# VH-VL binders against Mucin-19 (Muc19): the designs that were tried, part 17

Target 1, 175 residues: Mucin-19 (Muc19), of Mus musculus (Mouse) (q6pze0r851to1025)
Amino acid sequence: STCHVYGEGHFRTFDGESYSFDGLCQYTFLEDYCGQENGTFRILIESVPCCENGLTCSRKVIVTFQDQNIILQDGKVTAVQTAESTDCRERSANLYSIHTVGLYLIVKLLNGIILIWDKYTKVSVILDPSWQNKVCGLCGNNNGDLKDDFTTRHSSVAAGALEFANSWKTSQECS
Below, E stands for the ipSAE of ESMFold2; O stands for the ipSAE of OpenDDE; V2 stands for 0.75 times the mean of E and O plus 0.25 times the DockQ between their complexes.

## First folded at step 9 (VH-VL; framework fv_denrakibart)

Design z4 (from y3 with heavy chain S56T, light chain S99D; at its last look DockQ between E and O 0.56; V2 from the best seeds 0.00; counts 0 for: pae E 3.0 > 2)
Fold by OpenDDE, look of step 9:
Formats: C-alpha cells, structure tokens, sequence
Structure z4 (fold): chain C 175 residues (1-175), chain A 121 residues (1-121), chain B 113 residues (1-113)
C-alpha cells in the first residue's frame, strides 16, 4: 500500500482516503509509535513555502529509524547519527539505502519501508502488507478501513481533515 | 483521446522573445510530467527539461539551464517553452512529450506534433 | 551526464530481413531494487514526432508490432526488428530515464537495402 502527499498539501492515505491540508508546522507523516512509548520509526514532514508567494515550494522530510536521522531537504539527503548510538558507520549502511532514480530520491529502510521523494513537494511511502494496522499519522492507520483513516494522535476519529492533521503536529505550540 | 497539441510554427529574428505552447487533453494534465525536446535541422533529439504541472516542479538539462524557461498553466492544461532573446542557433523543431508515471520516471509515451522555430536575420 | 551511444549510425537492410540496433550507456541504468532498466526506444519517421516503441528496455508499447523487440541490461541494449517492413524506414533513438538529463542516443537511420 502507498501513501502520497504532493502540491499544496494533497494527501492520499494507505486506505485510499483523499484530503487536503497545508499547515506550516511539522507533522507526523507516518510512525509506528501510535501513542506508545516504544516505536521503531518516525517520518516527519514540513512544508517549505516559497519566499515570494507563500506557496509550497518543497517538503522537508525527517526519517528517524533506530539510531539514524535521515533528512531530506533542499534537494539533498543528509544522515545524522543520533547521540544514543556509537559511531558505527558500517552499521548505518545496513539500516538503509539511498538511490536516485529518474526524478526521485528513494530511501529504503531495513524494515521494508520505502520512501520516495521528488526533491520538491511529492512524498510517497510504500509499505508491505506486514505493516497492516501497525502505523499511524497523516497517512492513516493502514487497516483497510477508509472510514477510520482520520484517526488522530489521541486515537479518536476526527470529523474533518483539519482536525485530523492538526492532531499530528509534533508541537501543539505551532499554529 | 490522449494528445498533446503544440502551437504553430514561428519565424523570428535574433533578439526577439518567444513563447510556444503545448496543450494536453484526454487525461489529467496535472498528474504527468511534460518534457521538452529540441531537434535541430537534420540532427538528433535533445532533452531540454521537464515540468510537473501539478506543482510546477521544473528540471532543466544543464545545457539549457538559463537559456530557456519552462512553465505551465494547469488551469488550461498548457505547458510553455520560452526564450527571452532568440539566437539563430535556436532554429529547430521543438517537441513536448508526456512522461508516464509509474514507479517514478518512465518514457515519453505521448508526443506533440512539434513546433518549428526559425530564427534568421 | 549519462552518455548514450548508438551503433551503427546508419543501417541498410533488405525487406524481410533482421535489423539490429545497439545502444550503450556510459553507466548502468539498471535499478537493482526493481530490476528494471530505464531505457526506451523511439521511432521517428520523416516529418513526424518520435513514437515510443519500447520502454523498460524490453516492454513493447501498446500497438507496437511484434516484430519490434528490445533486449539487454545494464549498459548494453539492443532493438531488433525481426522482419523489416517498408513502413519501418525511420530514425531510431534510445533514451535513458535513469538520471537527469534524460539523454538520447544520437540516432540510427534504418533504410531499405
């Protein structure tokens, strides 16, 4: 299953729900924490507006996977080792791979998650079937039920896209 | 029917500006990339650049970067190629083409009929 | 940039005979994850725009006759016309879309001997 975001905040969840939202904060695009203390990965997104007209000119993506932070920004990818890990560069090579194919940058995580970024506004995440009903965020819960795709961070179902998306802000202090 | 229709032939002088168009129909214009290809008289195909009309993401070949401007107006399903100041060397056939979207990037499956641009003093 | 080199530049083949065009990329255009080669073949007849024949190196575009086939992987690719027909007289181009710029080969002119 695949989740998409593109343009001025057009989303399509894993279960096929489409909605539009273009906030200026950082949001949880996809994670497996889902209210629990323990998780294995988190994908955050931020819209980068154009200086001239305020339209979205890019999306910054931050992938946290084990002891690695992978940052997609300004058409480039950077990897930062977290403070929790020892300097093991060989270990990082086994955790993820990066490919540039065509117009896209592809990040493949060891856990089978594939992130596709066009270096601009489009971000896609591909999950294998093993991730069914094990994720949450703006991409939905991937449980095969479109009716509950707007499950918020608080495990409630939001009535609309705005409420849903706002619940996935990484900081509530951000407007 | 899916098709790309380009604007008519142009005859210009060096130093003049020009903007040619490529209009898509029969499909969702904003969901596919539109590329521009130059073919000088009796020569091969040259990839100039590509634009995604959905968000106006534009990529140029290094050889054409700064030489032309690619743009799009999704409201009328039209892509554009323009010059601020034409040169005689810009004389060529210009094609627009749709790039299929599956698993990222694909080939150009639909082509416009071409726009002949002639630049002479 | 990935350089695409075709061979030969021109080819004369008798009607009904096999025509073979080669295309070489300066680097591999095979994506290991999906095992697809990002290579396309186009046919351009005089006064017409290019027409897509083959994509992913070996998949025929809809409507393309069976006599056209693509093969190869990595850096070496081949377009084959099993039995050349009169309507096949054209210039043929290979193109990679593995990395921008999506460069074309210089073209191969196919004529009837």
Amino acid sequence: as target 1 above (175 residues)
Amino acid sequence: EVQLVQSGAEVKKPGESLKISCKGSGYSFTDYWIGWVRQMPGKGLEWMGIIYPGDTDTRYSPSFQGQVTISADKSISTAYLQWSSLKASDTAMYYCARQTFYSGSEAFDIWGQGTLVTVSS
Amino acid sequence: DIVMTQSPDSLAVSLGERATINCKSSQSILYSDNNKNYLAWYQQKPGQPPKLLIYWASTRESGVPDRFSGSGSGTDFTLTISSLQAEDVAVYYCQQYYDTPFTFGQGTKVEIK
Scores: ipSAE 0.649, ipTM 0.868, lowest interface PAE 0.9, mean pLDDT 92
Fold by ESMFold2, look of step 9:
Structure z4 (fold): chain C 175 residues (1-175), chain A 121 residues (1-121), chain B 113 residues (1-113)
Amino acid sequence: as target 1 above (175 residues)
Amino acid sequence: EVQLVQSGAEVKKPGESLKISCKGSGYSFTDYWIGWVRQMPGKGLEWMGIIYPGDTDTRYSPSFQGQVTISADKSISTAYLQWSSLKASDTAMYYCARQTFYSGSEAFDIWGQGTLVTVSS
Amino acid sequence: DIVMTQSPDSLAVSLGERATINCKSSQSILYSDNNKNYLAWYQQKPGQPPKLLIYWASTRESGVPDRFSGSGSGTDFTLTISSLQAEDVAVYYCQQYYDTPFTFGQGTKVEIK
């Protein structure tokens, strides 16, 4: 299954729901926490505006996985052993790979998640089948049911995309 | 039926501007890249560049950077190739072709019929 | 830029016989992560646009006859037409889509001998 975003915040969820949302904050694109403390990863996104055009020029993507932070920004990938992590063994573990091919920069996580970025506005995530019904965020819940794709961070089903997407802000202090 | 339909043949003089079009139908236009390929008379194929109509991300071959403009209007499922000032050396057949966004074949799987551009004084 | 070189430039083959076209890239186009070669083959008949035959070096596009096959890896690739038919008279192009600018071979013209 594939979720993606491009341009001025045009999303397609894993279950095929399409919506537009052009928020200026940081949002949870995809995670497996879903209101609990026992998750293993987060993928966050931010829109980066063009100065000259005033439109979205690119996206910054932050992946947290096994106390690693992988940052996709400015056409480059930086992998940072978590600023707050004290376990050096995760630095030496090959939990992910980062490659480029064709038009894309690709991050493969060992847990069956593939993140694809075109170094511009397009971000895609592909899940292997083991992740069905185990994720949440702007990509929806990957359960095959469009009726609950707008499930908010607080487990309610929003009536529209704006309420749904704003519930996935990482900070309520962002306007 | 998945199709790319290009605008008709053009006969132009050097120095004139031109914008040719490529209209996609039968598929989700914003889910595919659209590339432009030149074929000079009696010659092979040359990749000119590519656009993702969903967000207008555009990449050019260095050989064509600054010589043409590639654009798209997703509201009418149409991509464009444009010259501000044609040269006689621009005489060629121009094809558009689609390419998947990372999935599928990732090759040019559907091609337009071509637009013949003739530039002569 | 990755240069794609085809051989031969022209090939005449008797009806029903095997035709073999070679394509060499100036650097490897095998992506180690997915173990795929980013190579495509196209057929262009006179007066027609190119048509995709083979992608990922060896995968046939839907609707392409079984007599067309692709092989090779890394830098050396081959298109084989196992039993040439009259309708196979065309120019055949290889193309890499591993890195921009995407590039085509110069083409191989296949004719009936």
Scores: ipSAE 0.346, ipTM 0.721, lowest interface PAE 3.0, mean pLDDT 86
ESMFold2 (binder alone), look of step 9: mean pLDDT 93; pTM 0.950

Design z5 (from y3 with heavy chain F101W; at its last look DockQ between E and O 0.77; V2 from the best seeds 0.00; counts 0 for: pae E 2.05 > 2)
Fold by ESMFold2, look of step 9:
Structure z5 (fold): chain C 175 residues (1-175), chain A 121 residues (1-121), chain B 113 residues (1-113)
Amino acid sequence: as target 1 above (175 residues)
Amino acid sequence: EVQLVQSGAEVKKPGESLKISCKGSGYSFTDYWIGWVRQMPGKGLEWMGIIYPGDSDTRYSPSFQGQVTISADKSISTAYLQWSSLKASDTAMYYCARQTWYSGSEAFDIWGQGTLVTVSS
Amino acid sequence: DIVMTQSPDSLAVSLGERATINCKSSQSILYSDNNKNYLAWYQQKPGQPPKLLIYWASTRESGVPDRFSGSGSGTDFTLTISSLQAEDVAVYYCQQYYSTPFTFGQGTKVEIK
């Protein structure tokens, strides 16, 4: 299954729901925490506006996977091991792969999650079927049911995209 | 029916500007890349560049960078190829073509009929 | 840039006989993570735009007759027309879409003998 975002916040969830949301903050695109502290990854997104017109000129993506932060920004990708990790650098080198093929930069995580970025605004995530019912965020819950695709961070089903998407903001201090 | 319909043939003089169009129909225009391919008289195919109309991400072959402008207007499902100052060497057939997203073929699956541009004094 | 080289430049084949076109890339266009070769084949009949025949080196596009097949991997690829028909007279192009700029082979003209 596949989730996409592009442009001025045009989303399509894993279950096929399409909506638009152009928030100015950082949001959870996809995670497996879903209200628990025992998750294994997070994918966060931010829209980066053009200086001259305020439209989206790029998108920053932050992937947290184990003790690694993989940052997709400004057409480039970098990886940083967190300060609290005692893992050697050689262990972290086996956690993901990064390749540019065709028009896309592709990050493949050890857990089988595939992140696809066009180096601009379009971000896609592909999940193996084993992730069914195990994820949440702006991409929805991947349960095959459109009725609950707008499930908020607080496990309620929003009536519209604005309430749903704002519930996935990572910091309420951002306006 | 999925179609790309290009603007008609053009006869121009060196130094003139030109903007040719490629209108998509029968599919979600903002979900696919639109590429431009040149075919000079009696020659093969050359990839000029590509645009994603959904966000205007535009990429050029180095051979064409700075020589043409690729753009799109998603509100009317149309991509454009533009010259500010034509040269006689720009005489060619120009095709637009749809390139599918990552989960598809990623090849040019639908082609426009072509626009013949003739630049002569 | 990845250079695509086709052979032969032209080919004359009797109706109903096999036509074979080769394409070689200057570097591998196999992406090991998905095991796909980023190679397409196009047919261009006189006065017409190109038409996609094969993508991923060996996958036939919808509506393309079974007599067209693609094979090969890495740097060496082949388009085969198992039983040439009159309507197959065309120029055939391979194209890599592994790395920008995307590039085409120089073309192979197929004619009836």
Scores: ipSAE 0.537, ipTM 0.801, lowest interface PAE 2.0, mean pLDDT 87
Fold by OpenDDE, look of step 9:
Structure z5 (fold): chain C 175 residues (1-175), chain A 121 residues (1-121), chain B 113 residues (1-113)
Amino acid sequence: as target 1 above (175 residues)
Amino acid sequence: EVQLVQSGAEVKKPGESLKISCKGSGYSFTDYWIGWVRQMPGKGLEWMGIIYPGDSDTRYSPSFQGQVTISADKSISTAYLQWSSLKASDTAMYYCARQTWYSGSEAFDIWGQGTLVTVSS
Amino acid sequence: DIVMTQSPDSLAVSLGERATINCKSSQSILYSDNNKNYLAWYQQKPGQPPKLLIYWASTRESGVPDRFSGSGSGTDFTLTISSLQAEDVAVYYCQQYYSTPFTFGQGTKVEIK
């Protein structure tokens, strides 16, 4: 299953729900924490507006996987080791791979999650079937039920896209 | 039916400006890239560039960078190729074609009928 | 840029016989993670736009006759017409979409002998 975002906040969840939201904060695009203290990965997204007209000119992506932070920004990818690991360079090669193919930069995580980024506004995440009903965020819960795709961070179903998306802000202080 | 329909043939003089169009129908126009391909008389295909109408992301071949402008109007499902000042060497058939992005870069599966551009004194 | 080179430039084959067109890329267009070759074959008949025949090097586009097949991997690819038909007279192009610019081969003209 695949989740997409592009342009000025057009989303398609894993279960096929389409909605639009263009907030200026950082949001959880996809994670497996889902209200629990323990998780294995988190993908965050931020819209970068154009200085001229306020339109979205790019989308920053931050992938946290084990002891690695992978940052997709300004058409480039950077990897930052977290403070928890002292042996970063040799481990990173086994945790993820990065390739540029066609129009896209592709990040493949060891856990089978594939992130596709066009270095602009388009971001896709591909999950294999093993991730069914094990994720949450703006991409939905990937449980095969479109009716509950707007499951919020608080495990409630939002009535609309705005409420849903706002619940996935990484900081409530951001408006 | 899924199709791309291009504007009609053009006869121009050197130095004139030109904008040709490619209109998509039968599918979600914002879900596919639109590429432009040049074919000079009796010659092969040349990839010029590509645009995503959904967000106007545009990529050019180095050979065509600065020589043409690719644009799109998603409100009317139309992509454009334009010249500010035509040259005789711009005489060619120009095709538009679509490419999906959902699964990554793919081949051009749907093509327009082509627009013949003739530039002569 | 990835350079695509086809061979031969022109091919004359009798009706019902096999036609083979080769395409070489200057560098590998195989993506290791998905094991796919980013190679397409197009058919262009006189006065018509190109038509997609094969993508991912070996997958036939919907509606394409079984006599068309694509093979190869890495840098060497082949389009085969198992039994040439009269309607197969055309110029055939390979294209890579592994990296921009998405370059085409120079084309191979297939004619009836």
Scores: ipSAE 0.741, ipTM 0.895, lowest interface PAE 0.7, mean pLDDT 93
ESMFold2 (binder alone), look of step 9: mean pLDDT 93; pTM 0.954

## First folded at step 10 (VH-VL; framework fv_denrakibart)

Design w1 (from z3 with heavy chain F101W; at its last look DockQ between E and O 0.79; V2 from the best seeds 0.00; counts 0 for: pae E 2.1 > 2)
Fold by OpenDDE, look of step 12:
Structure w1 (fold): chain C 175 residues (1-175), chain A 121 residues (1-121), chain B 113 residues (1-113)
Amino acid sequence: as target 1 above (175 residues)
Amino acid sequence: EVQLVQSGAEVKKPGESLKISCKGSGYSFTDYWIGWVRQMPGKGLEWMGIIYPGDSDTRYSPSFQGQVTISADKSISTAYLQWSSLKASDTAMYYCARMTWYSGSEAFDIWGQGTLVTVSS
Amino acid sequence: DIVMTQSPDSLAVSLGERATINCKSSQSILYSDNNKNYLAWYQQKPGQPPKLLIYWASTRESGVPDRFSGSGSGTDFTLTISSLQAEDVAVYYCQQYYSTPFTFGQGTKVEIK
């Protein structure tokens, strides 16, 4: 299953729900924490507006996987390892791979998650079937049911896209 | 029916400006890249660049960077190719074609009928 | 840039006979993670736009006759017309979409002998 976002915050969830939202905060695009302390990965997104016109000109992506932070910004990929691992380069090579194919930069995580970024506004995440009903965020819960795609951070179903998206702000102080 | 319809043939003089169009129908225009391909008389195909109408992301071939401008108006499902100052060497057939995004990078599956541009003094 | 080189430049084949066109890329256009070759074949008849025949090196586009097939991997690719028909007279192009710019081969003209 695949989740997409592009342009001024046009989303398509894993289950096929489409909605539009383009807030200025940082949001959980996809994670497996889902209200629990024990998670394995988190993908955050931020819209970067164009100068003057306020349109989204890029989308920053932050991938947290184990002790690795992968930042997609300004058309570049930056990998930052947390201080817990002394053998950073050799271990990181086994945790993820980066490829540029066609128009896209592809980040493949060891856990089978594939992130596709065009270095602009388009971001896609591909999950294998093993991730069914094990994720949450703006991409939905990937359970095959469109009716509950707007499941919020609080495990409630939002009535609309705005409420849904706002619940996935990484900071409630951001408005 | 899914199709791309291009504007009619153009006869121009060197130094003149030109903007040709490519209109999509029968599909979601914002879900596909639109590419432009040049074919000079009796020659092969040349990839010029592409645009994603959904967010106006535009990529050029280095050979055409700065030589042409690719744009789109998603409200009318139309992509454009334009020159600020035509040269005789711009005489060619110009094709637009679509390429999907959601499935990753793919081939051009739908093509316009082409726009013949003739530049002569 | 990835350079696409076709061979031969022109080919004359008798009706009903096999036509083979080769295409080489200057770099591998195989993506190891999905095991797909980012190669397409197009047919262009006189006075017409190109028509997609094959994508992902070997997948036939909908509506394309079975006599057309694509093969190869990495840097070497082949378009085969198992039994040439009169309507197959055209120029054929390969194209890579592995990296921008998405370059085309120079084309192969197929004629009836």
Scores: ipSAE 0.757, ipTM 0.895, lowest interface PAE 0.7, mean pLDDT 93
Fold by ESMFold2, look of step 10:
Structure w1 (fold): chain C 175 residues (1-175), chain A 121 residues (1-121), chain B 113 residues (1-113)
Amino acid sequence: as target 1 above (175 residues)
Amino acid sequence: EVQLVQSGAEVKKPGESLKISCKGSGYSFTDYWIGWVRQMPGKGLEWMGIIYPGDSDTRYSPSFQGQVTISADKSISTAYLQWSSLKASDTAMYYCARMTWYSGSEAFDIWGQGTLVTVSS
Amino acid sequence: DIVMTQSPDSLAVSLGERATINCKSSQSILYSDNNKNYLAWYQQKPGQPPKLLIYWASTRESGVPDRFSGSGSGTDFTLTISSLQAEDVAVYYCQQYYSTPFTFGQGTKVEIK
């Protein structure tokens, strides 16, 4: 299954719902926490306006996966490993790969999530079937049912895209 | 039926401007890249650049950067290739072709019929 | 830039016989994470636009006859026409789409002997 966003916030969820939302804050694109503390990853996004005009010129992507913090910004990738894993016997090598191929920068995580960024506004995430019903965020819940694609952070089904998308804002101090 | 239909042949003089078009139909125009390829008389194929009409992301081959302008109008499913001042060396056949975002072939799977541009003094 | 070099420049083959076209890239165009070679083959008949034949080095595009096949990996690639037909008279181009600028080989002209 595939979720994507491009341009001025044109989304398509894993289950095929299309909507437009280009908020000015940071939002959860997808995660597996979904109201719990035992999740394994988060992918956050921000729209970045052009200096030369007010249109969206790029998209910042922040991936948290195990002890890695991978940031896609300004055409570049920055990855920082924290010291949370202090025992090298338990360290998993090759937790992710990052390559530029064709027009895209591709991040493949060990957990089977593939993140594709064109270094501009287009972000896509591909999930294998093992992630069915296990994710939440702006990409929807990947359950094959369009009726609940607008499920908010608090597990209610929003009437429209604006209420749904704003529920996935990561900071209430942003408006 | 998926098609790319290009504007007709052009005969121009050096220094004149020109904008040629490539109209897509039978598919979601904003979900594919549109590339431009030049073929000079008796020569092979050269990639000029590419645009994603959905967000206007435009990328040029270094050989063509600053020499042409690639643009699109997604409201009428049309991509454009434009010169502000033609040179005799711009005489060539120009093709548009579509390419998938990510998935499928990621190659140029549908081509327009070509637009012959002749620039003579 | 990745340079694509085809051989031969011209090839004459009897009807029903095998035609073989080689393409060499100046660097590997294999992406290790998906194990795909970012190579396409195009056919251009006289007076017509190019037509996609093969992508990912060996996958036939829909509607392309099975006499066309692609092979190779890394830097060395081959297009094979197993039984040449009169309609196969064309110029054939390989193209890498591994990195920009995307580049084509110089072309191989195939003729009936």
Scores: ipSAE 0.601, ipTM 0.820, lowest interface PAE 1.7, mean pLDDT 88
ESMFold2 (binder alone), look of step 10: mean pLDDT 92; pTM 0.943
OpenDDE, look of step 10: ipSAE 0.745; ipTM 0.891
ESMFold2, look of step 12: ipSAE 0.536; ipTM 0.803
ESMFold2 (binder alone), look of step 12: mean pLDDT 93; pTM 0.952

Design w2 (from z5 with heavy chain Q99L; at its last look DockQ between E and O 0.58; V2 from the best seeds 0.00; counts 0 for: pae E 4.6 > 2)
Fold by OpenDDE, look of step 10:
Structure w2 (fold): chain C 175 residues (1-175), chain A 121 residues (1-121), chain B 113 residues (1-113)
Amino acid sequence: as target 1 above (175 residues)
Amino acid sequence: EVQLVQSGAEVKKPGESLKISCKGSGYSFTDYWIGWVRQMPGKGLEWMGIIYPGDSDTRYSPSFQGQVTISADKSISTAYLQWSSLKASDTAMYYCARLTWYSGSEAFDIWGQGTLVTVSS
Amino acid sequence: DIVMTQSPDSLAVSLGERATINCKSSQSILYSDNNKNYLAWYQQKPGQPPKLLIYWASTRESGVPDRFSGSGSGTDFTLTISSLQAEDVAVYYCQQYYSTPFTFGQGTKVEIK
C-alpha cells in the first residue's frame, strides 16, 4: 500500500481516497500511535512555501523511528540521535538506510516502511502488508475501507478533507 | 490537454545571447520537473538538465554545466533555456519535456515541439 | 555517468517482421528495493519530437500499440516491435533515469527493408 502527497497538497491515502488540503502547519502524515502511548514511528510533514504567493515549494518531512530523527529538508537529509548511543552510525545503519535513485531520496526503515521524497513536494510512503489497520494520519488508516479514511485524530470520521486534515495538526495553536 | 509549447526558431550569430521558452499548460506546472534535451543536426538526444518550477532547483548535466542556464517562471508556467554567448556548435534542436512522477517514473512523457536554434556567422 | 549503448545503430526490417533493438547500460539500473528498472524507450519520427513508448523497462505508455514491448533487467534491455508497420519508421532511443544525468542511448534508426 502506498500513500502520496504532492503539489499544492494533493493526497492519496493507502486505501485510495483522494483529497486536497493545503495547510501551513505541521501534520501527522503517518504514525502508529493513533491515540495510544505505545507507538513506534511517526512521520510529520510541513509545507514550505516558496514565495509570497503561498505556493508550496517543498515539504519538510520528519521521521521519528525509535531513537532516530530523520529530517528531510531543503533537499537534504539529516539524522539526529534522540537517545544515548555508543555508536550512532552503527545504530543508524541498522535502523534505516538511505538511497538516492533518480530524483528521489528513499528512506527505508527497519520496520518495513519506505519513504520516498523528491526533495520537494512529493512524499510517498510504502507500507508492508503487515501494517494493515495499524496506522493513522493524513495517509488514512490503511484498513482497506475507503469510507473511513477520514478518521481523525479523535477516532471519528470527518465529513470533509479540511476537518480531517486539521485534526492531524501536531499543534492546535497553528492555524 | 497537457502540452508544452516552445518558442519559435532562432537564427543568431556567434557571441549573441539567447533565451528560448517552454510553456506548459493543462497541468500543474509547479508539480513536474521540466527537462531540456539537445539534438544536434542528424545526431541523437542529449540530456541537458532539469528544473523543478516549484522552487527552481536546477540540475545540469556535467556536459552542459556552465554552458547554459535553465530557469523557470512558475507564474506563467514557463521554463527557459538561455545562453550568454552562443557558439556555432550550439546549432541544434532543443526540446523541453516533462518528467512523469505519478507512476514513479522519471521518463519524459510530454514533449514540446522543439526550438531550432541556428548559430552562424 | 551511466553510458547507454544501443545496438544496432540502424536496422532495416520488412513490413510485418519483428524488429529488435538492444540497449545496454554501463551499470545496473535496477533498484533492488522496488525491483524496477529505470529505463525508458522513446520513438522519434522524422521532424517530430521524441515520444515516450516504454517506461520501467517494460511498461507501455498509454496509447502505445501492443506490438511494442520492452524487456530486460539490470544492464541489458530490449525493445521489440513484433510486427513492423510503416508508421514505425523512426529513431528509437533508450534512456536511463536511475541517476543523473539521465543519459540517452545513441539511437537506433529503424527503416523498412
Scores: ipSAE 0.421, ipTM 0.807, lowest interface PAE 1.3, mean pLDDT 91
Fold by ESMFold2, look of step 10:
Structure w2 (fold): chain C 175 residues (1-175), chain A 121 residues (1-121), chain B 113 residues (1-113)
Amino acid sequence: as target 1 above (175 residues)
Amino acid sequence: EVQLVQSGAEVKKPGESLKISCKGSGYSFTDYWIGWVRQMPGKGLEWMGIIYPGDSDTRYSPSFQGQVTISADKSISTAYLQWSSLKASDTAMYYCARLTWYSGSEAFDIWGQGTLVTVSS
Amino acid sequence: DIVMTQSPDSLAVSLGERATINCKSSQSILYSDNNKNYLAWYQQKPGQPPKLLIYWASTRESGVPDRFSGSGSGTDFTLTISSLQAEDVAVYYCQQYYSTPFTFGQGTKVEIK
C-alpha cells in the first residue's frame, strides 16, 4: 500500500482517501505507536515554505528508527544517532539504503518501509501488507476501511480533514 | 475529460522569439509533471524536459539546456515552451504531455495535439 | 544518457498475424529493489500524437486492447501485437524513465503486408 503528500499539502492515505491540509507545523505522517509506548518507528513531516505567498518549496522528513534520526532535508539524507549511545558500531550504517531511480530518491529501511522523495514537496511511503492495521497518522490506519481514515491521535473519528490533521501535530505550541 | 490543448501552428523567421502554450483541463494541473517532446519532420520523438507546475521544478535534457525555456502559469493551468531566437533547425512538431507520477510511473499518459513550428526565411 | 535502440526500423506483417518489436537499452533499467523495469511503449498513428500503450515494461494502460503485450527485463524488451489489425498501422516507440533524460528509441514502423 502507498501513502503520499505533494504540493501544498495534498494527501492520499493508504486506504485511498484524498484530502488537503497545508499546516505550518511538524506532523506525524506515519507511526506504529498509535497511543502506546511500544512502537518501533515514526515518520514526521514539515512543510518548508518559499518566501513568496508562503508556498511550499520542499518537505523535511524525519524518520525515528532504531535509535537513529534519518533526516531528509535540502536534497540530502543524513543519519544522526541519539544521544543515548556513543557506540557507533552497534548502530551500523546498514540500517537503511539509498538509491536514485527516475525522478526520486528512495530510502529503504531495515523494517521494509520504503520512503520515496523527489527532494522537494513529494513524499511517498510504501508499506508491506504486514503493516495492515498497525499504523496511524496523516496516512490513515491502513485497515481498508475509508470510514475511519480520519481517526485522530485521540482515537476519535473527525468529521473533516482539518480536525484530523491538526490532531497529528507533534507540538501543541505551534499554531 | 482530461485533456491538453496546445496553441496553433506557427510560421516564423530565424532570429525571432516564440512562446507556445499547453493548457490542461479536467484534472488538477499542479499535481502532475508536464513534459515537452520534439518531433522533427520524418524523425522520432525527443524528450526535451519537464516541469512540475505546483512548485515550478524544471528539468531539461542536456541537449536542450539553454536552447529553450520551459515554464508554467498555474493560475491558468498552462505550460509554456519558448525560444529567445529561433533557428531553421527548430522546425518541428512540439508536443506537451502529462506524466502519471501518482500511478507509480513517469510515462506520458495524456498528450496534446501538437504545435507545428515552421522556421523559414 | 541511456540509449534506446529499436529493431527493426520497419516491419510489414499480414493482417491477423503477430508483430514483434524489440527495444534494447544501453544499460539496465531494472530497479532490483522494486523489481520494476522503467520502460514504456507508445503508439503514434499517422497524423496523430503518440499514445501510451504499456508502462513498467508489461503493464497495459487502461483502454489498450489485450492484443498488445510487453515483455523483457534489464536491457532487452519486446512489444508484441498478437493479431495485427488494420488500425495498428503506426510507428511504435519505447522509452526509458530510469534516469533523465528519459530517452526514446528511434521508432519502428508497422505496416500491413
Scores: ipSAE 0.179, ipTM 0.652, lowest interface PAE 4.6, mean pLDDT 85
ESMFold2 (binder alone), look of step 10: mean pLDDT 92; pTM 0.940

